# Designs tried in a protein design chat: VH-VL binders against q96il0. Part 188

Target 1, 167 residues: q96il0
Amino acid sequence: APERGAERRDTAPSGVSRFCPPRKSCHDWIGPPDKYSNLRPVHFYIPENESPLEQKLRKLRQETQEWNQQFWANQNLTFSKEKEEFIHSRLKTKGLGLRTESGQKATLNAEEMADFYKEFLSKNFQKHMYYNRDWYKRNFAITFFMGKVALERIWNKLKQKQKKRSN
Key: E = the ipSAE of ESMFold2; O = the ipSAE of OpenDDE; V2 = 0.75 times the mean of E and O plus 0.25 times the DockQ between their complexes.

## First folded at step 7 (VH-VL)

Design N13 (framework fv_ebrasodebart; at its last look DockQ between E and O 0.49; V2 from the best seeds 0.67)
Fold by ESMFold2-Fast, scan of step 7:
Structure N13 (fold): chain C 167 residues (1-167), chain A 119 residues (1-119), chain B 108 residues (1-108)
Amino acid sequence: as target 1 above (167 residues)
Amino acid sequence: QIQLVQSGAEVKKPGASVKVSCKASGYTFTNYYISWVRQAPGQGLEWMGWISAFSGDTNYAQKLQGRVTMTTDTSTSTAYMELRSLRSDDTAVYYCARDVSWGEYFDYWGQGTLVTVSS
Amino acid sequence: QAVLTQPPSVSVSPGQTASITCSGDNLGSKYAYWYQQKPGQSPVLVMYQDTRRPSGIPERFSASNSGNTATLTISGTQAMDEADYYCQTWDDSTGYEVFGGGTKLTVL
């Protein structure tokens, strides 16, 4: 019989990779790497008796995962497109075709590609700084709420023991 | 559907303050920045500042520092922009815009709020 | 502080290619973005991170960014493309977002 309430809510509104963990799971599940972000998504288990504080923590973690996946999907796509454009531009400048005689994609040597990596990192430096800043802030918030949830669970455990003994 | 809905037009006297609201829907509010951009009649776009809906961090255009305050209310997914000590040259359409998660460019815009400052 | 310069107006006949430039010191080392604004309407993102087109924007829109100049190109220009176009960049020293002065595209 299906559990009352949503056991497997779609908590990530993003259009990146989806996965389907076992329905009876009482634990978080880690999926395969997303096609675009190359990050493994986590499916969060939602307990039937989840407290408002536990819900806040889970929602914060789910929102952080969505944010993180969106950032890296964009970053990886941008890297791939710009790398391809750079290689094509340099090959055209050198009078070379886009494919080798073996039919493989033509590429530049490591020294030539160093110019691309340097330019890409420089162009994306501030984006990465803001990402790191926000990533640390999100992890501090998650840690803070994890502490609050731990304290709540201790308090509830003590209350539950008292209630069971008084009954 | 991703949507930003702004408060209605305002008419203010010089020296007053105005507070424009921007209610977001259709996405995870805390995963984006909100930028404010104004446009005086017949003029171009002028960036005013941005706010992180997650942290509340702000970055204001130098010209407006000391007069502008940006805030968010996560419980209602609403951003606010308050401009103080209004002058006639503050007459403009004020836009809120969803800035990507790292605050670099704007993918969705509110409908705009006309603020008229006249004596 | 970054300053972006656009021509105030560009005119093109229907079906022709329109080219709108945006110039700024070392702009090619930064990302450029483009917005379309029709009279009485909010701006709409038409190009991001130099060359990337958002979903829903026709493929006849393309862009480049090199040296000091970013360019928005509209091939087979249609009457519906008549609008003001604004370039934008992100100033890495201040974290400020900077707009160009705007270009009125007229299709007649």
Scores: ipSAE 0.641, ipTM 0.826, lowest interface PAE 1.5, mean pLDDT 86
Fold by ESMFold2, look of step 12:
Structure N13 (fold): chain C 167 residues (1-167), chain A 119 residues (1-119), chain B 108 residues (1-108)
Amino acid sequence: as target 1 above (167 residues)
Amino acid sequence: QIQLVQSGAEVKKPGASVKVSCKASGYTFTNYYISWVRQAPGQGLEWMGWISAFSGDTNYAQKLQGRVTMTTDTSTSTAYMELRSLRSDDTAVYYCARDVSWGEYFDYWGQGTLVTVSS
Amino acid sequence: QAVLTQPPSVSVSPGQTASITCSGDNLGSKYAYWYQQKPGQSPVLVMYQDTRRPSGIPERFSASNSGNTATLTISGTQAMDEADYYCQTWDDSTGYEVFGGGTKLTVL
């Protein structure tokens, strides 16, 4: 469950790129899902005359992507390992083998597995609360700097029009 | 490799302030919290608080609320801890530690900074 | 506020198993972490998320956490394991990080 929510929440930040085969003229683009985080990375285009403000926005987006990828890669691994350990421990407590009569890996029924999901969410509650708060703050900061870049570009266009009228 | 390098030892009088720096390298500084932990001579570890290197949000231990200020400078990847109105029982080694960005545990520690408060 | 209680000292002979306990109210509902500190050195993470061992920590280190008690276990204890050991968790109500009082492990 955490894997699906995280992927949707941070998969396609503003400026979603088109694919750029051999041609040079590219924007940002979205790559295939990372095998650990299950998130699609954004590959950021660096324009030739990037302003300091534009650079700050790009770095913020890159750092936020890295942060999000690291969180979900770690959580996916932790979830998988703790799920396996829970199943193994509960089977051992019940005196059951790790494999079924058919040789398949033994598992627990849905009611038993609900106990695991509840325990995992409870143990990871603080981590997810800080993640959610920090995610909101990061996305607000990105939006704020996007607005500043937009205003910078409008101002530069207005300044150029004023020069033409003065000539 | 990941490193946290702290400023040198300090000797202070009661009532003064001290500001310890912690220079981080080898990772994306804004993606983690920095915790400060102190240890009085012959005593255990005492958590002082953390700061988010991204937002500047802080969480200070109740005992130190009002006397401690934690800041960061993202341009130099440096965290700072300032402790004011020093008392003799503030004599300790002060550690910075990289706190996982969601506030869970301390995976890398600075070398420690001895602060001695004496008359 | 959460409090973690550790015995002040534990003594073992070389090759024996050392057990260091960490007690806290409902500690098993949270993760426990363990740090080793040798004299004059910074603490080092030796166990995380109850039972996990970081890369580079010997396999003789193990840990558990259930109910109100987390336990660090060192099997085949060596002289180099002589150190102070701290458990750590967090306080759900305040978000504070909380250390135990520390346990001095002596290997005689």
Scores: ipSAE 0.640, ipTM 0.831, lowest interface PAE 1.3, mean pLDDT 85
Fold by OpenDDE, look of step 12:
Structure N13 (fold): chain C 167 residues (1-167), chain A 119 residues (1-119), chain B 108 residues (1-108)
Amino acid sequence: as target 1 above (167 residues)
Amino acid sequence: QIQLVQSGAEVKKPGASVKVSCKASGYTFTNYYISWVRQAPGQGLEWMGWISAFSGDTNYAQKLQGRVTMTTDTSTSTAYMELRSLRSDDTAVYYCARDVSWGEYFDYWGQGTLVTVSS
Amino acid sequence: QAVLTQPPSVSVSPGQTASITCSGDNLGSKYAYWYQQKPGQSPVLVMYQDTRRPSGIPERFSASNSGNTATLTISGTQAMDEADYYCQTWDDSTGYEVFGGGTKLTVL
């Protein structure tokens, strides 16, 4: 009896892109688009002498990236599943098969699909509102910490110049 | 593994305050919200409010406005819920839950904390 | 404030299909979520976003949404499925989470 292949539960794997930057890179790297979120992951460089403030900034950027990846991966999966269910349900109601006589996947017309999009947007409206709010807050925080890191670097350079003048 | 571990049972007098803790582990704490839900003995679930672990933004149920305060400590990945001016009808099991998608649903729950308000 | 109405109890024989309804105003424009709670235990998410099943939840659990009514369906109900079931959604005006009153499922 052929082992019925375990239906791969479409749990959006926490698919950290297997993109590994070169070990000797001193720069942030941008990976290919993630297959679920379609977002390009950034691999953040970790300096050997990373300050506590730089570390905090990096962590915030990483967490924000993970946050975005999770949101869009889930959103895309939800959209795809609901779209498929909607199409199947409507085709069934019409007494149509899932495939046309030519063997192509049966599709709905633009008007029917408009109903799907309207419903989908309605159901996800609040989620999108909160996402947008949090997105701005996160980016504001990142920008703020970038400014602090820049100031710290300037201060450190000035201290080094003073020490060289005193010797 | 994702876990939410709550503080132990509390017995309080009417008019007192209670503070329940919820320690989160196994995920990025600041990427989620924490909701609090209570359940009186033999009753249904009642949502109390949520807090953003990132921003500290809160939304409290109207019935609890002025009496409830939710806070987070990102350094310890711990959420806190304080309920003041306790009444006998506040006797319940209090749950923290990981709030997914900004209050959309709760995928992980704490074990619950029994708070008994008795004279 | 949005109100979700559930039957207080549902009884089913082992192996039969149990259906638990949850009705609310404008529920068709929102997602419904379902939780199982066994005596002395924390609630467990069994269905999310109307029809989606979390990992670890048996395939006998399914859900649907039609108009302003969400339905949790348990096919081939087992004794272990005896529990309280709660539906949940949100209120768009306040952002409050709203639970149904709960349904006690008894397996006879």
Scores: ipSAE 0.811, ipTM 0.902, lowest interface PAE 0.6, mean pLDDT 91
ESMFold2 (binder alone), look of step 12: mean pLDDT 93; pTM 0.946

Design N14 (framework fv_ebrasodebart)
Fold by ESMFold2-Fast, scan of step 7:
Structure N14 (fold): chain C 167 residues (1-167), chain A 120 residues (1-120), chain B 108 residues (1-108)
Amino acid sequence: as target 1 above (167 residues)
Amino acid sequence: QIQLVQSGAEVKKPGASVKVSCKASGYTFTNYYISWVRQAPGQGLEWMGWISAFSGDTNYAQKLQGRVTMTTDTSTSTAYMELRSLRSDDTAVYYCARDHNYLPEGFDYWGQGTLVTVSS
Amino acid sequence: QAVLTQPPSVSVSPGQTASITCSGDNLGSKYAYWYQQKPGQSPVLVMYQDTRRPSGIPERFSASNSGNTATLTISGTQAMDEADYYCQTWDDSTGYEVFGGGTKLTVL
């Protein structure tokens, strides 16, 4: 059995980070890829005079980002767990240990791993189908609200021009 | 409504361990991190670490590495913080607080606090 | 590790403006947060992302963050605002949260 209870010196979780954009940015900021989702998060700049419609759009984009991050983080963790279980199962079937003769983690060749990839994709087909459906729905909603915000900004500029020129 | 409810006060001897619980309700537990913050009597706030309720990933303050462990039980929406090898200077009120994953909105909800007294 | 420095105490008369500072290296490049703690109570988030006020926090609370200094400003200070105030930020490379030492606001 592996060592129980003691935290290994070299396995201390140092350097785990969270996304935090530079405050000075007056633009949307793109962060490094998330550890689990492998997607780059976007921090949306919030102007002081944000309209209710602009706020609704920003929150919709933030909610969509969180949903997308959560989906892929979950998917990647599931993939990693099942991949490890598959490798252990195959090595046990072959009568091989979890470590090579050189002490490295034992692995399977590309041909053996193809079986895992096919099974994983097949098993998760419906989940990916529903993800794609929700992704398109969310992007349609975002595009729709982006259009509304654009029209609001144009309308406000027209109001300002008429007021200044006193026509 | 969103609530974090912590376990009751504990009195421990030096060298013992304590495990504080924090039960979340009113939101999707696995969408957030839980941070642990302590406060010694008459002193300021000291961050201890955070745990992802989604992945179980943790990050502990350098000073506490090796004697703190944070865990979650998703089935009961409960976070736990265990502190080992207790010293008299570990006497403090221990707080859990909800922390956002991708939204930089700070610690928006806090538990009521758990007083842990370490004395002989 | 980053360090946030706050004055230990600030005194103000009722109705006057209180200012509480928080200093840290290049703090203006990071987001600052502010918490209010009354005796025997849990901290309450009063400002987030430098200048944003949570729902339920009075408009008399405002804040700024520039250069090395973040400032919490309470206009028309009331007796109910008497509390300890903590600034907070985080380091995205380590994931470590950092609190200031706290400022006791007294309304005399």
Scores: ipSAE 0.012, ipTM 0.577, lowest interface PAE 8.4, mean pLDDT 82

Design N15 (framework fv_ebrasodebart)
Fold by ESMFold2-Fast, scan of step 7:
Structure N15 (fold): chain C 167 residues (1-167), chain A 120 residues (1-120), chain B 108 residues (1-108)
Amino acid sequence: as target 1 above (167 residues)
Amino acid sequence: QIQLVQSGAEVKKPGASVKVSCKASGYTFTNYYISWVRQAPGQGLEWMGWISAFSGDTNYAQKLQGRVTMTTDTSTSTAYMELRSLRSDDTAVYYCARDQPYLSEGMDVWGQGTLVTVSS
Amino acid sequence: QAVLTQPPSVSVSPGQTASITCSGDNLGSKYAYWYQQKPGQSPVLVMYQDTRRPSGIPERFSASNSGNTATLTISGTQAMDEADYYCQTWDDSTGYEVFGGGTKLTVL
């Protein structure tokens, strides 16, 4: 168990020299925003004496992070692709090219883009509802296990105090 | 490799119950839903419902409400579908499929199917 | 309440373009999905989110979804493409997933 924690800490994230994180950190490390999800990942520190309950909490948090990263990467990609398709379709309908005379990407005005946002929100409404429901349940589970870990730590401290007092 | 492996074929009498299993491997089981889809001989695909491997939340097709129960065992990464009060028109191949409603990516991995025959 | 209607069969010659339609009320406001099923085999996802192709599916597969009709298009159709094709979407009123009746593609 102790060796495993030390090994994990030594496998620092790619690009460590550019971000200057401590090589022998005993804390969770927060990375730069992910290219696709735009969320900052958390690299969890594994303590040498991690309990089974602490391991369950850490895995739950890691799995939830993976799930959340996947959702936002998918959401951002879907938004970008559908926005581009919408703009292309509207410009084609107007008989306009995809680029302006200056070579810049042709755009729609705010009123026209409001139609896209309305369509996107409508089309993705069910998707967002399922995400929010799952997000709530995941946070509830994490909070519940955090409480259990806290109680375990309090109990262990009380056990140590009793032993020191009797000795 | 990501795969779903289902239990073997079953032959049941009308009024009996059947429970089909679907064992997942190669991915984080709790980050996906499992949809159940059946196909009667020579007929099309019919969606039965889905279950979240994380929360245990289910959504069942109206036609099957009251007769179907979906469960998961996260310790073995296995999903189960139990269908009660079997009728002859429940004879079908039953599929489990990996699903994710909030990604809108469809059912991307399917089990091999389980033939359930209901006969007198 | 959503009902998806597909033609029961479509026939094409090898190398020809096959088009399979899927019709449903206001289908273009929902995401459409397409599955390929060969005899004795499980369905395979070939298209998702209207126009997107899963990894491993040939580029000759494409799709669209607008108004009331989603269309799966197979360019340069090959004998190996003979299969039943199913469209699928969500029913907004129930949250249920709904399949079309299926289309048998024959490559003559």
Scores: ipSAE 0.551, ipTM 0.797, lowest interface PAE 1.9, mean pLDDT 85

Design N16 (framework fv_ebrasodebart; at its last look DockQ between E and O 0.52; V2 from the best seeds 0.68)
Fold by ESMFold2-Fast, scan of step 7:
Structure N16 (fold): chain C 167 residues (1-167), chain A 120 residues (1-120), chain B 108 residues (1-108)
Amino acid sequence: as target 1 above (167 residues)
Amino acid sequence: QIQLVQSGAEVKKPGASVKVSCKASGYTFTNYYISWVRQAPGQGLEWMGWISAFSGDTNYAQKLQGRVTMTTDTSTSTAYMELRSLRSDDTAVYYCARDYPYLTEGMDVWGQGTLVTVSS
Amino acid sequence: QAVLTQPPSVSVSPGQTASITCSGDNLGSKYAYWYQQKPGQSPVLVMYQDTRRPSGIPERFSASNSGNTATLTISGTQAMDEADYYCQTWDDSTGYEVFGGGTKLTVL
């Protein structure tokens, strides 16, 4: 149904999927997990009287979501491709075909696959450290702006209360 | 239609400073780093440093530490590289390049380059 | 600090396979990247993460990275492939990006 969340499977060059929230929504909407990043996207509701500070917070959250989805889509693709390349390379070294006699994908034993996992983790260790550092910085910035927005809303409510009392 | 557009050529005397700009368009500026790479006439590529367009964090090549400063202006999606105490050996074409955090996708988009000539 | 060594030049005839090597200590434990630069032009990324081609790069470009050596291979080399080629990696200890010295590919 149109009233339920609609999914678009259009992809960016990085392989990130897209989604659409229910029509006439007045709240943020959480979508299904993205095909490539396996993260659940959030569609942000934009009020007509959004303040510049609220707009900054929303854009920061949207940009952080895009960044996070791009990172994990790329990481998942990297893992899958390097795993395939490792398996193909080892099978060719053994003089084996890429498919079994039954037509299924040929596999390596657990001991050989352990070599791949160790190499992948080692090769990506610093990448993950930088990702975590930037992730914490982004969350700190979001928390900081959330605090500013909260203070702005409190101040506006106090102003409204004062005006209503004066009338 | 992703582009990086750099400022024009500069001629400087030894001891002066130069500040090169790099204006980004067609992507979310804050989701990428900007690397600066220079190339002296007839020589190879030399990495100078990178800056996060999000945090402003920088990492400068050891040789240039203390002489280089990289900054960004998010409101104009522009990166800047300032090199101080210029020497004749700093004569080079200076490039900015879009860099993915943690070097996963490499430097996939490059500016057109800015020639900086240092001569007395 | 990592150091990447490339041969200064490689020559091939049109239609032949060109191989450009890039050597560095334990380079296969890092990702290698390749850039093409033609005279008066900016570098262009031609290979990333050891073996991957960006959109728009011909299928005749391929690459590998194992042990101490990364290799860029251009099959069926064309006159348009004549350029300087640079390998690049990331030094884990410093976070610095390191370029090789470059290889001039001539197609005669």
Scores: ipSAE 0.588, ipTM 0.798, lowest interface PAE 1.7, mean pLDDT 85
Fold by ESMFold2, look of step 12:
Structure N16 (fold): chain C 167 residues (1-167), chain A 120 residues (1-120), chain B 108 residues (1-108)
Amino acid sequence: as target 1 above (167 residues)
Amino acid sequence: QIQLVQSGAEVKKPGASVKVSCKASGYTFTNYYISWVRQAPGQGLEWMGWISAFSGDTNYAQKLQGRVTMTTDTSTSTAYMELRSLRSDDTAVYYCARDYPYLTEGMDVWGQGTLVTVSS
Amino acid sequence: QAVLTQPPSVSVSPGQTASITCSGDNLGSKYAYWYQQKPGQSPVLVMYQDTRRPSGIPERFSASNSGNTATLTISGTQAMDEADYYCQTWDDSTGYEVFGGGTKLTVL
């Protein structure tokens, strides 16, 4: 769908594929793969008695999913556009048309395509390094808050037991 | 609507400090970086640095090392830039912009600018 | 440290094609970005990642980046295109973001 001249910039609010889970679900749901990122979104369940700490964890997980889907949607679009541009440029340099006699898109051989992959990786190397660093920082934060929620739930169970005994 | 709204113009004396705010709305603040860019009267754009709204990591232009501090407040979706030990050549319009490390999709949303005037 | 050089001004007749160049060492090995700034206004992103156009930017804006030179091209130039134009990239070693000196486009 995207063209070079009509290309839209993917953003987290508008570029994320939407999944509509069952209204009465009491569990997180995994949706179909997003068209742009190829990642499956999770729809997070919000219980009626969600604690402030549980809310922080859920929002962190939601924001991280949005961030991750946006990154891969943008990378997939960039990869597709630059791949097509590279192929077109190399075909023109060789004096070849953009389509074969059968009407299918002309392509380059595997050795020529390896040049594209090297150029793409090199041009995007620093961006991917920052993505990896930030992914680990986000995952550490999520794991830390998961531990805090687990401790909060144990504490609440002890309070419930103590309240029942006093009654 | 995605917006960055900056604090109002300021007049300062040499040696003072200024702190400019930049309030974001309409997007997930913690998923982006904020860059600060200044423009002296009649001059071009000068990048000052960026801050990650998630981690608080910063990268400051060499020229400004030791004089600039960038911070964020995720609870209010607000970025701040403080420039200390002001000189007359710091007179400029200061912009905030939504950004990424290594530009990625570019600075696609800009604040309205904050004029800081440094005069004796 | 990366340096981007732009001509100080470019003049074009209405309806003609304007070209604004941006020169830097191995600029084509990185992405180039372009911003438009009208008097008294904030900059507006008009091209990103060498050749891509944001939503809302007229298709008469196009760009290229190869070797040491990125070029912003405005076909069918209109009076409303009169503005300052800045190119941008980054310095690989420091991660600093770098602007060109700007080009004033005049539509006579």
Scores: ipSAE 0.618, ipTM 0.829, lowest interface PAE 1.5, mean pLDDT 86
Fold by OpenDDE, look of step 12:
Structure N16 (fold): chain C 167 residues (1-167), chain A 120 residues (1-120), chain B 108 residues (1-108)
Amino acid sequence: as target 1 above (167 residues)
Amino acid sequence: QIQLVQSGAEVKKPGASVKVSCKASGYTFTNYYISWVRQAPGQGLEWMGWISAFSGDTNYAQKLQGRVTMTTDTSTSTAYMELRSLRSDDTAVYYCARDYPYLTEGMDVWGQGTLVTVSS
Amino acid sequence: QAVLTQPPSVSVSPGQTASITCSGDNLGSKYAYWYQQKPGQSPVLVMYQDTRRPSGIPERFSASNSGNTATLTISGTQAMDEADYYCQTWDDSTGYEVFGGGTKLTVL
């Protein structure tokens, strides 16, 4: 009896993109789009002399990226699943099979699909509102810390110049 | 492993305050919300409120407005729930849960619960 | 405030299908979540977003949401499925999370 392949539970794998930047890179790298979120991951460079403020900024960026990847991966999976369920339910109600006579996957017309999109958007409206709010807060925080890091770097450069003039 | 570990059982007098802690581990704490849910003996689940571990934004159940305060410490990945002006009807098991309001996952991880007994 | 109504109890024989309903205004326009709670234990998420099953939850658990009613279905009910079941949703106006009153499932 052929072992019925264990239906891979669509757990969004923790999509750590297997993209590894070159070890000698001193720059952030952008990976290919993640297969679930369709977002391009950024691999953040870690300087040897990273300040506590720079580390905090990097961590915030990494956490925000993870947050975004998870949100969109889950959203895309939900959308795909609900879309499929909707199509199957409507085809069944019409007494149609899942495949056409030509063996193609049966589809619904644009009007029927419009009902799906309307319902999906309605159900997910609040989710998107909260996502957008949090997205702005995160980006504001990132921008704020970028400004602090910039100021710290300027201050450190000025101190170094003063020390060189005193010697 | 992803887990929430709550503080131990508390016995309080009427009018006192209680502060329950919930330590998170195994995930990025700031990427989620913490919901608090209580359950009186032999009763159903009652949602108390949630807090964003990132922003500190809170939403409290109307019944508990003015008496409940939720906070987070991101350095220790710990959430706190303080309930003031305790009454006998506040006797319950209190749960923290990992949540994301309006997100797909629901309350997917729960603490073990903290029994709070309010007795004269 | 949104109110979710569940039957207080449901009884089934082993191997039969259990069905637990949760009714609420505009529940069909929202996602429903389901939690299982065994005596002396914390709740466990068994269904999310109407029809989605978390990892580790048996395939015998399924759910649907139609109109103003969400339904949790347990096919081939086992003795270990005896528990309290709670539905949950949110209130759009307040952002409050709302639980149903709970349903005690007894396996006879």
Scores: ipSAE 0.840, ipTM 0.919, lowest interface PAE 0.6, mean pLDDT 91
ESMFold2 (binder alone), look of step 12: mean pLDDT 93; pTM 0.953

